# Ledger of designs, part 34: VH-VL binders against q9uuj3r425to622

Target 1, 198 residues: q9uuj3r425to622
Amino acid sequence: SSLTEDNLIVSLVPKILAYLLDAYSYERDEEVLSCVWTTEVPLKDAFDLKSVLRKTDNVESVLNACVEKYTLSSITCSLRLCLLEFPDSLIRSSFYDYFKAIYTTYTDFEDLDHRLYSIKKCLLHLHSTPLHILEEIIRHLSAYAISIRMKDGQIRHLAKIISPCVLRPPDDLNIIPVEDTHPTLLVIDLINEFENLF
Short names: E, the ipSAE of ESMFold2; O, the ipSAE of OpenDDE; V2, 0.75 times the mean of E and O plus 0.25 times the DockQ between their complexes.

## First folded at step 20 (VH-VL; framework fv_acimtamig)

Design dd2 (at its last look DockQ between E and O 0.77; V2 from the best seeds 0.82)
Fold by OpenDDE, look of step 20:
Structure dd2 (fold): chain C 198 residues (1-198), chain A 123 residues (1-123), chain B 106 residues (1-106)
Amino acid sequence: as target 1 above (198 residues)
Amino acid sequence: QVQLVQSGAEVKKPGESLKVSCKASGYTFTDYYMHWVRQAPGQGLEWMGIINPSGGLKSYAQKFQGRVTMTRDTSTSTVYMELSSLRSEDTAVYYCARDLEEYDRSGPYFDYWGQGTLVTVSS
Amino acid sequence: SYVLTQPSSVSVAPGQTATISCGGHNIGSYSVHWYQQRPGQSPVLVIYKDSERPSGIPERFSGSNSGNTATLTISGTQAMDEADYYCQVWDYRWVVFGGGTKLTVL
């Protein structure tokens, strides 16, 4: 079952991201485009779409057929839901405290090299599948951020939203303590330094 | 007035690295993206990459990924471009070019350019 | 990758109208910008967002963009207009330049 889920995600995530990339090119509403990943959507819609996507061999066809029913934000939310269904985050939860320590110690811009080193070290210990998915997602988000010329605050917001998929506490699938900001900070670094990390 | 002043010409050998600087003045440095563009002798303009106002976010042309690093120093209003593992084909005039404000969704255009930095790579 | 195609060269007599094309698939959906580069100088923006002129650029410079072709037009071409001209677009997260056109004023 775990292998099956992994296989589904490996095939599903790149296809969804590819679709989004194409969809961005046709979206002329700047307001919509700027909040594709941050806009809240009805959970029912996201779950419904997720269910359909998980059952199809043709993700693009399904998404094209659902253009009138689902927003781009629904698609991104569905993707996040799929990732949250994994038994662990893309970066293993065993690294949660590791990064907590890193971002507690290295908080300044001058400490970037130390953080990047720590990130790279962690990435080397990831399995191929989660690493690949992480790379694809971060690549997409980094490019997206550039495309819409995100401000730092927007990147932070985006990072906060995606961070539960990237790094969760041990034995906790969906809840990140409010006081713990290092998952968000990690994703910010991943997005900002994609060219250096991957 | 807006000015972009680049570092002087350099001569490099294959395998070495170049680092070109671009000092900005006459405007709010932290409000504008910066780009790097190069031009080989007798050739056209070639985009290298983009770096955001804070210097945190950057994106490079595929051709240069893995070899190029762009950075910014807000304290000195300077942007840097480093290119490693130089080869003869990297011989070019390198330009920094100012982009639009962050909120502009019409795509970047370059209203101000540096004077260019000639880098010659030869054995 | 997205590609912009320009003629390698265009010639025009003084006082005549020069037309430089920039071809790209569905380029009309992009905002096209144009740069002038004289020998030994940095590029200068002459048209942005298809048809807008920066301050200091003569009115004889104009631009249009539709379908698969963007066009830079120089009316009443002068000797000083002899230069290389480049079109440029933003393709999602990459800047794309045309190959450049050498404009010769005969």
Scores: ipSAE 0.877, ipTM 0.934, lowest interface PAE 0.6, mean pLDDT 93
Fold by ESMFold2, look of step 20:
Structure dd2 (fold): chain C 198 residues (1-198), chain A 123 residues (1-123), chain B 106 residues (1-106)
Amino acid sequence: as target 1 above (198 residues)
Amino acid sequence: QVQLVQSGAEVKKPGESLKVSCKASGYTFTDYYMHWVRQAPGQGLEWMGIINPSGGLKSYAQKFQGRVTMTRDTSTSTVYMELSSLRSEDTAVYYCARDLEEYDRSGPYFDYWGQGTLVTVSS
Amino acid sequence: SYVLTQPSSVSVAPGQTATISCGGHNIGSYSVHWYQQRPGQSPVLVIYKDSERPSGIPERFSGSNSGNTATLTISGTQAMDEADYYCQVWDYRWVVFGGGTKLTVL
């Protein structure tokens, strides 16, 4: 996408995350709240909302005007679609094999310090914009996971859903091969260790 | 019988780090989140943060961000809290407290507490 | 962050009813939990979810929560109830304690 489109995504992400944070306080059904990021939605609804959001300079007013039409899961899905349209994953795809090697070598939770060191080295090499977007998304997901006391399996599912936005292979298909689990494992570490990484 | 047994009292100097342990017994360690709470002499309770012993998901109170680290060891059923760059204001009794097995919208409440660990920070 | 306000102290005669307040903006939308801390001891949960008593807590302990005030009530107050009392809520991902109230029975 263009430099102008990149600037629009930078503006949209914090506003959408702030809207979601406020909206979580109104959702009293714990099971519904636990699936906001993982519930499948009709693709039409997610694409329609994405299209509307990209045409506005006032994200909050659009989301408030459509509160009865779009679910929170439609909003999270639209955000993920915006991130998938970004020219590269938030962690540059040139790091794909770097992390594949890390998660092949340091497989146990006892190896966490080595993995965290490797992640911190990678973060130092990211450009300012994708780094800030990554930090804000992981901050949000970590807080959300704490707020509903996610179990490990729920965190793994969330991480799998988010992983194409975070780390994709260089072939630009936005598809992670089924045998490659390291993007999911990376996102699990990002969420669990946000306090130590950022 | 549920028990949370903490490490013994410590004396520290400003600028050093402390590390308090909390060993759990009498229940399935990985099924319950754990919290750390401190209490300065003559003062009230102050929440420091939360950790899931199962996967290590953690969150810290804003006051302690950058200074606190919470970890766990499932093989010994022990959680740890480390506080760095100590100041005299960090003199307190440090408690671990067990959360609920299942979170509900009422939020956590603490049915079991450790005995507390007095850490004194003085020059 | 969210703030809970408690009076510093409350004094009651034995047998009278003690009332300890916990103030917070729209605290009625939270579930409020209460802890007793006797001198030299760890805190003990005495009320949870506004009004529920854990096993082993006497019926003279009760709680309510509405509007901007949650209340711990101890009827028939006894000398052994002399302690510090703390209210607590969960605000999204933050635990918040009140400042504590010293109950004196004289």
Scores: ipSAE 0.804, ipTM 0.900, lowest interface PAE 0.7, mean pLDDT 89
ESMFold2 (binder alone), look of step 20: mean pLDDT 93; pTM 0.953

Design dd3 (at its last look DockQ between E and O 0.76; V2 from the best seeds 0.82)
Fold by ESMFold2, look of step 20:
Structure dd3 (fold): chain C 198 residues (1-198), chain A 123 residues (1-123), chain B 106 residues (1-106)
Amino acid sequence: as target 1 above (198 residues)
Amino acid sequence: QVQLVQSGAEVKKPGESLKVSCKASGYTFTDYYMHWVRQAPGQGLEWMGIINPSGGLKSYAQKFQGRVTMTRDTSTSTVYMELSSLRSEDTAVYYCARDLEDYDRSGPYFDYWGQGTLVTVSS
Amino acid sequence: SYVLTQPSSVSVAPGQTATISCGGHNIGSYSVHWYQQRPGQSPVLVIYKDSERPSGIPERFSGSNSGNTATLTISGTQAMDEADYYCQVWDYRWVVFGGGTKLTVL
C-alpha cells in the first residue's frame, strides 16, 4: 500500500522517534549512542520486531520489552524496513533523476542555495503524509546529530543508511547503481539544513 | 593565537534584519562547532544556536526559530548570524563562542569568545 | 527546556569566601561550566566539567556539583573578582545558561 493510505505507519513513526529520543538520555555508552542508526543488525531480528510493531496498540511497552532482547539499532532498522515496504520512497521516485541532475550540476559550496531552492520546490509537491514523515525523521536525525556534534563523515554514513527510505529509483529492479550518490547527498543537505528547509 | 573577531556595532530600526560576522583565526576553522550567544543591556547570557562550519549542520534555540539564520564561509573562516524582524527587545551584544574540537559527553564549554557586537534597535 | 536558577546577587568582604549557587533538577547528572564576566567584557571560562580550572585561573576558584545544586566557590575573594557569574550546561541539543549572579566585593 502507499504511504498516503497507511494510518498505522503515520502513528508508528512519531512513537518510535519519541521512544528513541527518551532512550538516548539513558544510553551511557558513547560508542553505542553514536551508532544507533548505523549499526548492522541481524535482519531476522529487525523483521521480527517490525512484525510485532505493526500489530501492537502499545508501542512503548513493546519497545521496552524488545530493548532487553534487541538493541536500539534493531528499532531504527525496523523503522527503516517499515518505510522500505512501500512501493515508493518518501520523496516520490519521479524526483530521482531531477535530484541526480541537481547534484551533478550544483556540487559546490556556492551552489548550496540553488540546491536548497530545488529541495523546497520538491517538498511543495509531496502529499501531506510522506511530507510529515520526512520532516519528523529529518528533524529527529538533525537533532540527534547536533546532540553528539557529529563529524561530517558520521553524517554522510547516517545519510547513506537512511537514503533508500528518502529517495530511490523508479525501476522495479530495486538496484541503486553504486555510482549514484545523489540520494545520500540529498539527505546530507536535509539534515544539515533542516532549520532552513522546514 | 586563537582569535574570534566580530563585525562592528550597528544601529537598526524595528522590522529590519541584522547580520553579524565572526572571523576565526589561529586554529583549524572547520574542526570546531560555533555558537551564538546574546546579552541584552543589564541582562544575562542567552544562547541562540549552533553551527558546524565544516558541513553546515545547524540548530537554533526555540525562541529564535523562524527569525535566525546561521551560515558560514570556509574560504574566509567566517560564521554569520542573521536575525530578522527586529524588535527593540533584540537590542543586545551578540557574541560568537567556539565549541570543543571533539565530541565530549560533558557538552560544550566556551574557552574562546568574540569581542561582542552591540546592535541597537530603536525607532 | 531545562532551567538553571542563580541568585541575583552575592556580597562578600575582601578575603572572605564567596559561594554562588546554580540550581536545577538533577543538575548533578550534568557537567556544569562557569563563566566570569566583568563589565563591558566578554565572558571568561573559570570552571568547566564541575570542578576543573582552565590554565590561568587562580586556585581560589573551585566548583562542585551534586544533587540539585552546583556551586562556584571563590576563596580569599579579591576586588578583581567583582563580576557577573553564569553557570551553563548542555541539555541534549541546547545550551542553557543560568540567569547570572552579580558578585559584589565590599
Scores: ipSAE 0.808, ipTM 0.899, lowest interface PAE 0.7, mean pLDDT 90
Fold by OpenDDE, look of step 20:
Structure dd3 (fold): chain C 198 residues (1-198), chain A 123 residues (1-123), chain B 106 residues (1-106)
Amino acid sequence: as target 1 above (198 residues)
Amino acid sequence: QVQLVQSGAEVKKPGESLKVSCKASGYTFTDYYMHWVRQAPGQGLEWMGIINPSGGLKSYAQKFQGRVTMTRDTSTSTVYMELSSLRSEDTAVYYCARDLEDYDRSGPYFDYWGQGTLVTVSS
Amino acid sequence: SYVLTQPSSVSVAPGQTATISCGGHNIGSYSVHWYQQRPGQSPVLVIYKDSERPSGIPERFSGSNSGNTATLTISGTQAMDEADYYCQVWDYRWVVFGGGTKLTVL
């Protein structure tokens, strides 16, 4: 079951991201485009779409057919939901405290090299599948951030939204303690330093 | 007035690295993206990459990925571009160019350019 | 990757109108910017957002963009207009330049 789930995600994530990339080129509303990943959508819509996407062999066809029914934000939310269904985060939860320590110790810009080293070290210990998915997502988000010339605050917001998919606490799939900001900080570094990390 | 002043010409050997600086003045340095563009002798303009105002976010042209590093020093209002593993084909004039922030779909355009830095790569 | 195509060279007599084309698939959906580069000098923005002129650029410079072709027009061309001209667009997260056009004033 886990293997099947992994296979589905490996197939689904790149296709959804590719569709989004194409969709960005046609979106002329700057406000919509800037909030594709951060806009809240009805969970029912996201779950419904997720269910349809998981059952199809042609993701692009399904998304094209549903263009009037689902917003781009519903697509991104559906993708996040799919990722949250994994038994663990893309970066194993066993690294949660590892990164907590890193971002507690290295908090300044001057400490970037230490953080990057720690991130790279962690990435080397990931299995191929989650690493690949992580790379694709971060690549997409980094490019997206550049495309709309995101401000730092926007990147932080984006990172906060995606961080539960990237790094969760052990034995907790849905909840990140409010006091713990290191998952968000990690994703910020991943997005900002994609060129150096992948 | 806005000025972008680049470092001086360099001569490098294959395999070495170059690092060009671009010092900005006459405007709020931390409000603008910066780009690097190069031009080989007798050739056209070639985009290398973009770096955001804070220096955290950057993106490089595919051709240069893995070899180029862009950084910013806000304390000195300077942007840097480093290119490693140089080859003869990297011989070019390198330009920094300021990107006007626009909140429309027009994308970046370059209103101010550095004077250019000639880097010659030869054995 | 997105490609912009320019003629390698255009010649015009003084006082005549020079037209430089920039071709790209559905380029009309992009905003096209134009740069002038005189020999030994840095590029200078002459048109942005298809048809807007920066301050200091003569009115004889104009731009248009529709369909698959953007056009830089220089009316009443002068000797000082002899230069290389580059069109440029933003393709998602990439800056794309045309190959450049050498404008010769005969």
Scores: ipSAE 0.874, ipTM 0.934, lowest interface PAE 0.6, mean pLDDT 93
ESMFold2 (binder alone), look of step 20: mean pLDDT 93; pTM 0.952

Design dd4 (at its last fold request DockQ between E and O 0.73; V2 from the best seeds 0.81)
Fold by OpenDDE, fold request of step 21:
Structure dd4 (fold): chain C 198 residues (1-198), chain A 123 residues (1-123), chain B 106 residues (1-106)
Amino acid sequence: as target 1 above (198 residues)
Amino acid sequence: QVQLVQSGAEVKKPGESLKVSCKASGYTFTDYYMHWVRQAPGQGLEWMGIINPSGGLRSYAQKFQGRVTMTRDTSTSTVYMELSSLRSEDTAVYYCARDLEEYDRSGPYFDYWGQGTLVTVSS
Amino acid sequence: SYVLTQPSSVSVAPGQTATISCGGHNIGSYSVHWYQQRPGQSPVLVIYKDSERPSGIPERFSGSNSGNTATLTISGTQAMDEADYYCQVWDYRYVVFGGGTKLTVL
């Protein structure tokens, strides 16, 4: 049931993020650490890990046991796959055109307040589950970005990768590249302005 | 030579806001993160927050969340720190400090500091 | 929150070695940086990444970090070394300072 799946994800996402947070402290390769979310991994590995994570009652135990088998990037990819299995994006697809209009109109740095207002308004209309998951993910990514002192290009790349989980078009539930940039821009604002939005 | 020059001392009332500026020179302004640190009279150093080179990404110490705003103006090579709802406890010398290295997991250390800005909050 | 603990004060005679400790849980896994602050002045970086000296810092300044304690050592302490000293780390996304140590040169 949808309720069961929602409950599972609500439990799973924070645990994975917590594991990642801890894992960052042990990763000594700076290049690896800087690309944990952006490095491409074999999809088979990500799907295999996703399958295991969704079936376990002890996420931490599974992740600890699989540290030698799976990279951190595999974990982040698995998390994204889990989120993509949602019937809709975390921000409902009904807001797709809404944000398209916003980011077409308010394109400059000076327009940030207008964008933030629009984002806040949207967040107030989200259900508790997707809102919570969104908050956790953005919190994690914002902190992560600061921790490794990301440059704007890196944030943009990160935002692009995570954007399908955050905002999809209404008729697109698959992993299909979209030419529209407003989902990426939205995620950039979410990451940059987390403290002001949540 | 690298220089960080801050705005002058200020006297404020409780409830007001302060805004301190830090003008950078002698290096590529847009290559470095900037930090703000304050020090109350006779007390230790207290970190307030960090702002990335473009000014888009900012993070504040929990103590100041909701009251502090950091911004950058690349055209003038200036960083700003605004603190609202001032209290007597906010009386301190405020410093800007340059983050020496990027992409270092060991974290920032501050090779250059502003001269400090004394802000006194009194009724 | 991560906490760094320093002694409030350390006294040393001129020419002697001063040692200032900075305690923290598993601080050895962090990179510790040290700052000197003379009265009425801005802090100055004297040690970074546990044991490295910035250009212009005298060789009498050294640092180490292991276990639960980082240490700033000043050999052949001079009157000009009288100052407050602060240790600092980066805890994921937060800068953490020690409480500071006042070094007095007797």
Scores: ipSAE 0.843, ipTM 0.925, lowest interface PAE 0.6, mean pLDDT 93
Fold by ESMFold2, fold request of step 21:
Parts: structure tokens; C-alpha cells; sequence
Structure dd4 (fold): chain C 198 residues (1-198), chain A 123 residues (1-123), chain B 106 residues (1-106)
């Protein structure tokens, strides 16, 4: 959570995303590719990899050296763990109830413009570092979803997995109540509307 | 019977916008991504972008970033492509083309195309 | 960005074999698809996944892909085969077309 850790996270995210982008080109198994971000991994493996990544200045060499031990899904899980150690969610947790109200009020497709307006206003209030990380992650996920022509159910699943990194309650427990679907719905809009929002 | 029917030919002036529609029938509209491809007179095929008609996820060729917008209306099974700030070089036949139902590592290939819409941009 | 290169034209006599090349760096790692376009018409898929034929495409159409070259082969070429031919790949999130080859049957 320190400022030093925040600076390391900023440099780490684009390097991991670049590694994943290159690795997608070598994976020929369609099922593995479609589940890179959503496959469950042993939590110990993800924490171990995260620990190594936080200590290195050479992310690519670490990931290359660990390929036999860690899957691509371990790498995506480690990235998510790094983001969960960020002091706040990428969209500041003070927006949690704001978006809960938005996604309770504007539920239909014809309400999309209201939701997008609200998201754009929120993005103007983010500090440059979390905004940059958010944009890079959503850019990557939007391109990834296009690359395998994800169905809506797959996009929803992806959005659910990433949502605690994006928007979580102010209590910083990294836990979204099961009944709260608005963080997932927000990430769905971020992915689907990336071209409009960023 | 799968069919993609596009809107009619248009004549535009530089600086205006064009908007072409592509109405799908004979299949479940939201199960297939849709692509837009154009072809200038005497030239080859040029890909413009892709849209998921179900959720609206879309991506554009770099050349058209900032000028192209792709939308859809699921109630009419129609996709739209709008190109703004038209130039004479945008004179082309514009096609919609249907993607595969399921992801395939081989990528998209297009077994169904619209009939094409000629848009002429002239002073 | 990724580039596919085709000859601008190919000429063959009726009954002979036409070959149309599509060059690209390591194109053998891609799946290559081929389209036929007659004048004034929309493109028609003639080969997909390097070598597969859609229903209704004659057996004389075949394809191959290895190394840096994919090839569309038309054996027993007929006058009705005179058209433009395009190769196409999917490069991560972009469709890439070759520049097209005009096949002339003389």
C-alpha cells in the first residue's frame, strides 16, 4: 500500500500486459485461450508469483524462467492480486454507492447514455495513476475479448473476476457483497464501451 | 436463409458523414459478430472494424480511429457504420460481413456478405 | 501492421492450373482464407482454414499454407473463374486482406 509499492505497481502492470499479449500468439489451445483470465489457480501459486514479481526489475525474465511452473492464468491471477494490494480500487471506493445508485436506476439498454455520462464524469475525478492503470487494463481486456469474439456470458464472467480491482466498498476489505452486481455491470460497460469512454 | 440487406447508395460532400445500415435475417442476430469492409473503385478490400451486436463491444482499424462509429439496434436486427469528416478518398462500396457463430483459432472468415452500398464523396 | 502481398495479376489458358500466391512473414502460423469477387458482386468465400472448401465450391479449388507463402490453386481453370481473388488472415484483433489478384483466363 506504500507510495513505493504504488510506483512499482505502475511499472509492473504494462509489463505483465505486454507479456500476456505476446503469449496469446503462441497458445494454440482455444479453450485455454478463452479462460486465461477466468481459470481458477491454486492461490499459493498466485501469491508466490506475485511475491517474485514485486521484487524484480525484470518482469519478462522472471515470467520466462517460471513458464514450466506457472500457467498464463497464474500470471493473470498474480496481476489481480497486485491490484488488490493497491490502497484503493482503481475507481475510488467513494464512488461505490454512487454507481450502485446508477446501476439500480439506469438498468436498460436505452439508459446506456446516462450510465456512460456518469462513468465519464467519474473518470475525470480519478488521479492520473489509477486512471492510466484502469485504461491500460480495460484496453487489454477489450482487445482480448475481441480477439476471441467473446459471447456476453464470457464478458460478464471476465468482468466479475476483475471487478474487485476496479470498484470495491470503502471498507477496503477487497470483498464485494454477493448481492451487489453493479461492479460487474460497470466493468461490462467499460469493456463494451472502451472506444467511447477512453 | 441467411441474408444481409444494406441501405441504398448515397452521394455526400466532403466534411459530411455517411451512415450505412445492414439488416440481418435468417439467423440469431446477437450470436454473430459483424464486420465492415470497404472497397474503393478499382481497389482491394479494406477492413474497417468489428462489432458484437449483443453487447456492443467493438474495435476499429487504426486508420479509421476517431472517424468511424459502429452501432446496432437489436430490435430491428440492424448494424450501422458511420464515417465522419468525409474525404473524396472515402468513395467506396461499403460491405457488412458476418463472423462465425463460435470462436475459432483460425479467426473470422466471412461466408455471408451484404450486397454493398456505394457511397460517393464529391465536391 | 501485418501485410499480405499478392501479385496484381495472373493469366492462364483454359484447362490449365492457376496458382495465386499470398506472401506474409510466417504466414504458415496463420489460417488463411480466400475470396473470389466477380465484377459488381460481393466477395464469395472459396477456401477457408488454408485448404477447406465451403459447400458449393468445386473440387478444382484447393489451398495450401506453409512458411511465408499461402497458395490458392485452381486446376482445370474455366472462363467463369475469371475474377479478383483475395487472401485474408486474422491478426490478433485485426482482419488483414491481401491486395488482390486479378485472374484472367485467355
Amino acid sequence: as target 1 above (198 residues)
Amino acid sequence: QVQLVQSGAEVKKPGESLKVSCKASGYTFTDYYMHWVRQAPGQGLEWMGIINPSGGLRSYAQKFQGRVTMTRDTSTSTVYMELSSLRSEDTAVYYCARDLEEYDRSGPYFDYWGQGTLVTVSS
Amino acid sequence: SYVLTQPSSVSVAPGQTATISCGGHNIGSYSVHWYQQRPGQSPVLVIYKDSERPSGIPERFSGSNSGNTATLTISGTQAMDEADYYCQVWDYRYVVFGGGTKLTVL
Scores: ipSAE 0.836, ipTM 0.922, lowest interface PAE 0.7, mean pLDDT 90
ESMFold2, look of step 20: ipSAE 0.829; ipTM 0.916
ESMFold2 (binder alone), look of step 20: mean pLDDT 93; pTM 0.951
OpenDDE, look of step 20: ipSAE 0.833; ipTM 0.918
ESMFold2, fold request of step 21: ipSAE 0.829, 0.820; ipTM 0.917, 0.915
ESMFold2 (binder alone), fold request of step 21: mean pLDDT 93, 93, 93; pTM 0.953, 0.952, 0.954
OpenDDE, fold request of step 21: ipSAE 0.768, 0.803; ipTM 0.890, 0.907

Design dd5 (at its last look DockQ between E and O 0.81; V2 from the best seeds 0.82)
Fold by ESMFold2, look of step 20:
Parts: sequence; structure tokens; C-alpha cells
Structure dd5 (fold): chain C 198 residues (1-198), chain A 123 residues (1-123), chain B 106 residues (1-106)
Amino acid sequence: as target 1 above (198 residues)
Amino acid sequence: QVQLVQSGAEVKKPGESLKVSCKASGYTFTEYYMHWVRQAPGQGLEWMGIINPSGGLRSYAQKFQGRVTMTRDTSTSTVYMELSSLRSEDTAVYYCARDLEDYDKSGPYFDYWGQGTLVTVSS
Amino acid sequence: SYVLTQPSSVSVAPGQTATISCGGHNIGSYSVHWYQQRPGQSPVLVIYKDSERPSGIPERFSGSNSGNTATLTISGTQAMDEADYYCQVWDYRWVVFGGGTKLTVL
């Protein structure tokens, strides 16, 4: 099934993101808070939580009931797994080579306006559902990065972890070749320039 | 020594835009987020927003969303704040203030401030 | 959004103790920072993280924070302490200032 046909993903994303925003205020460990999206979790825990979340219309109650069993990183991982189950990324995989060319040609700060123009053109051609999900995720990540005043290396790490959800090649494995850095660079620009792009 | 030196006073008319600069020296410019705070005559301090001068990540107070733009130039160690569609209530002293070097959940507190830039918006 | 409330003014005689309050819902869960602003000058940090003094700030400045109230205390108040005082917190991704308190030394 496709993202345009899965109404559960459309309803889940805003609710999970709202839950995370509220939960950030209760986390007292600065190191834990700084890597909520990047900490490796047992994949079984993330898959179990994903399975429960896809069956409910009360996300907050499910997440509250599981707080001792599942960490905040399990919640972010389960969201990423939901997006990875679709055969296509939020930015259609047909744009994969387009952005590879952009990020090979326009590599510096002086080239930012060219990259932003290219991104804006792409966003105008996305279907409304993946565009909305992308915007909500990037809004959340931009705000989260501000809330802990992330350094550039932390933003790069976050972008790398999220990038398969955003842009991946059109193949059956839905993975990004190790040599290809442009999906990560694209997500860095999406986060840093959210105010300009959306 | 850490210094934040702001551009000089300005007089503007309603509907125009202002752009204030803040030049940093005495520290590694890209390691510290920068904030903008304003103060109308006889009034309190009002936070406007935050920018990461390295990658340009930024966020604005809701009151100013849509009117304020924060930018930077790492080659000159300078941050900028631009406010559009000026009104008489935008008359204020505008300050830049430096954040902490590293994340601290206690949040930012400002040990270094610019000297302030008076902007007067009058008919 | 989150609001910090300060009295508009406080008056003390020289040598007495001045107390400036900063009220907020559950402010004890925040770290509170305090600034002094003399007329015509930029703000100066006098207390951070509820009770810590920056280098160069006299020991007569102290702070506390619990429940719904944070407090800046100035013991042995001097004429040079006459200024405006602001409390400040960080609320997720927003800086919030109190409205300011004018300290008058008679």
C-alpha cells in the first residue's frame, strides 16, 4: 500500500509527535534527551510498539500505558518503521537521482539558494499526504533541535537517521547506498531552512 | 575579550523594514547560538528569537512570526535581525545576546549582550 | 504561553534587605536567571540557575526557587543597586522574561 492510501499513518504522525513534545519536558537527563531520535533500540521493542499503535485510535493512552516498557527512542523508532514499510519515501524515490545531482553540483553556503530553489520545486510536485507528513516531521525536528541547541554534528547525525524515511532509491530493499550522502544533506537543509521551505 | 558590537541607531517610518547587525569577536562565533531581545521605552525585555550562526537553524517568538528574519554571515562573524512592516510600537532598543557554548537543560542565560540599537518608528 | 509575574516596584532603605519575587506556575521545575539593568545600560546577569552568582557579583546577591515562586534577594542594599530587575526562564524553545521590577533605594 502507498502513503496516499494509509489513513492510519496520517492520523498517527501528528499524535506521536505531540506526545513526544510533551514528554520532552519530563526528561531530566540531558544526554538521553539529546539522542531521543538517534539512540539504537531493540528492534523487537520498536516492532511491538508499532504493531500496537497501528491498531489503536488512542495513541496517548497506549503510549502512557507502555512507558515502563518502551523508551522515547522506541517511540521514535516505531514511527520510522511505519514510514519504512511503504515502498516509497516521503519525497518520491523518482527524485533520488535529481537530488544526487543537486548535492553534487551545489555543495557550499553560496549555493544554498540554488539548493532551496530545487527543494521548493520538488515540494510543489509531491502529493498532499506525503508532503503533509514531511512538513510535520521536519517542523518537529527543527523545534527539537532548537530546544537543545544542537550543534552541526548532532544535526547531521539526526538527519542521517531520518534520511531513509525522506528519500531513498527506487529498489526493493529501500536502503541508501553507503556512498550516497545526498539524502542526509537534503535533510540537513530541510531542518535548518524549515522557515524558508514550508 | 568577548564583544558584541551592534549597528547604530536608526529612524524609520511605519511600513518600512529595519535591519540590525551584531558583530561578534573574542570567541568562536559558530559555537554559540545568538538571541535577539528588544525593549520599548519604559518597558520590559521582550525576546524575539534565536539563531544558530553555524548552520542557520532559527526560531522566532510567535508575536514576531512572519515579520522577523534572522540571518548570519560567518565570514564576518555577524548576525542580523530584520523586522518588516514596522509600526510605532516597534520603537525600541534592540539587543543581541550570546547563548551558552554547550547544551544545558537549564536553558540559555545571557552573560554577554550587545550595547543595544535604538530604532525609532515615527510618522 | 508561559508567563512570569513580578511586582512592578520595590522600595527599601539603604542597608536593608530587598526581596524581588518572580511568580510562575510550577516555576520550581525551571532554572531561573536574573538580570540587573541600570538606566541607559544593557542588562547584566546577576544570578543564574536559581542561585549561582557570576564572577564579579557581590555575595549580597542571592537567589532561590521552589514551588511557584523564585526570589532574588539583595542584602545590605546600596544606592548603586537601584535598577530594574528581570527574571528569565527557558520554556522548551522560548525565552520568557518577567515584566521587571524597579528597585528604589530611598
Scores: ipSAE 0.831, ipTM 0.914, lowest interface PAE 0.6, mean pLDDT 90
Fold by OpenDDE, look of step 20:
Structure dd5 (fold): chain C 198 residues (1-198), chain A 123 residues (1-123), chain B 106 residues (1-106)
Amino acid sequence: as target 1 above (198 residues)
Amino acid sequence: QVQLVQSGAEVKKPGESLKVSCKASGYTFTEYYMHWVRQAPGQGLEWMGIINPSGGLRSYAQKFQGRVTMTRDTSTSTVYMELSSLRSEDTAVYYCARDLEDYDKSGPYFDYWGQGTLVTVSS
Amino acid sequence: SYVLTQPSSVSVAPGQTATISCGGHNIGSYSVHWYQQRPGQSPVLVIYKDSERPSGIPERFSGSNSGNTATLTISGTQAMDEADYYCQVWDYRWVVFGGGTKLTVL
């Protein structure tokens, strides 16, 4: 069951991201485009869409057929929900405290090299599947951020939303303590330094 | 008044690296994206890449990926572009160009340009 | 990759109207920007967002964009307008330039 689920995600994530990439090119509403990943959507919609996407062999066809029913934000939310269904985050939760220590110690811009080293070291210990998915997502988000010329605050907000998919506390599926910001900081570094990390 | 002042001309050999600087003044340096564009002799403009205000987020043209590095120093209001493994084809005038603080989908356009830096790559 | 196509050269007599085209697939869906580059000088923005003029650019410069063609129009062309002109768009996360057009004022 776990293997099957992994296979579904491996096939689903790239297809959804590809669809989004195409959709960005046709979206003319600046407000919509700028918050595709950050806009809140009804959870019911996201879950419904997720259910449909998980049952199809043709993700693009399904998404095209649902254009009138689901927003781009619904799609991104559905994707996040899929990722949150994994028994662990893309970066294993065993690294949670590791990164907590790193970002507690290295907080300044001058410490970037140390953080990057730590991130790279961790990535080397990931299995191929979660690493691949992580790479695809971060690649997409990095490109998206550039496409709309995000400000730092926007990147931070985006990172906060994505961070539960990337790094969760041990034995915790979706809840990150408010005081713990290192998952968000990690995702910021992943987005900003994608070319150096992957 | 906005000014972008670039480093002086350079002569390089194949295989070497170039690093061009662009010092900005007359505006809030940390609020604008910066671009690099080059132009080979007698040729058109070629976009190289973009770097965000903080210097953390960068995107390079596919042609230069793996060979170009853009950085920023906020303390000196300077943007840098480094190109490694130089070839004769890299002979060009290199420009820094300021983006706008406009996040419109219309994308970047360049309202201010540096004076250009000629880099000649020859054996 | 997205490609912008410009004529290599355009000639016009002084006082006449010069038209420079920039072709691209569905370019009308993009915002097109135009640059003027005189010999030995840096490019100068002359039109942005299809038809808007920066401060200091003469009114004789205008732009339009629809379908598959963007157009830079210079009415009452003057000798000082002799230069290379480049169109430019933003393709998702890449800047794309046209090949450039050399405008000669006869």
Scores: ipSAE 0.824, ipTM 0.914, lowest interface PAE 0.6, mean pLDDT 92
ESMFold2 (binder alone), look of step 20: mean pLDDT 93; pTM 0.952

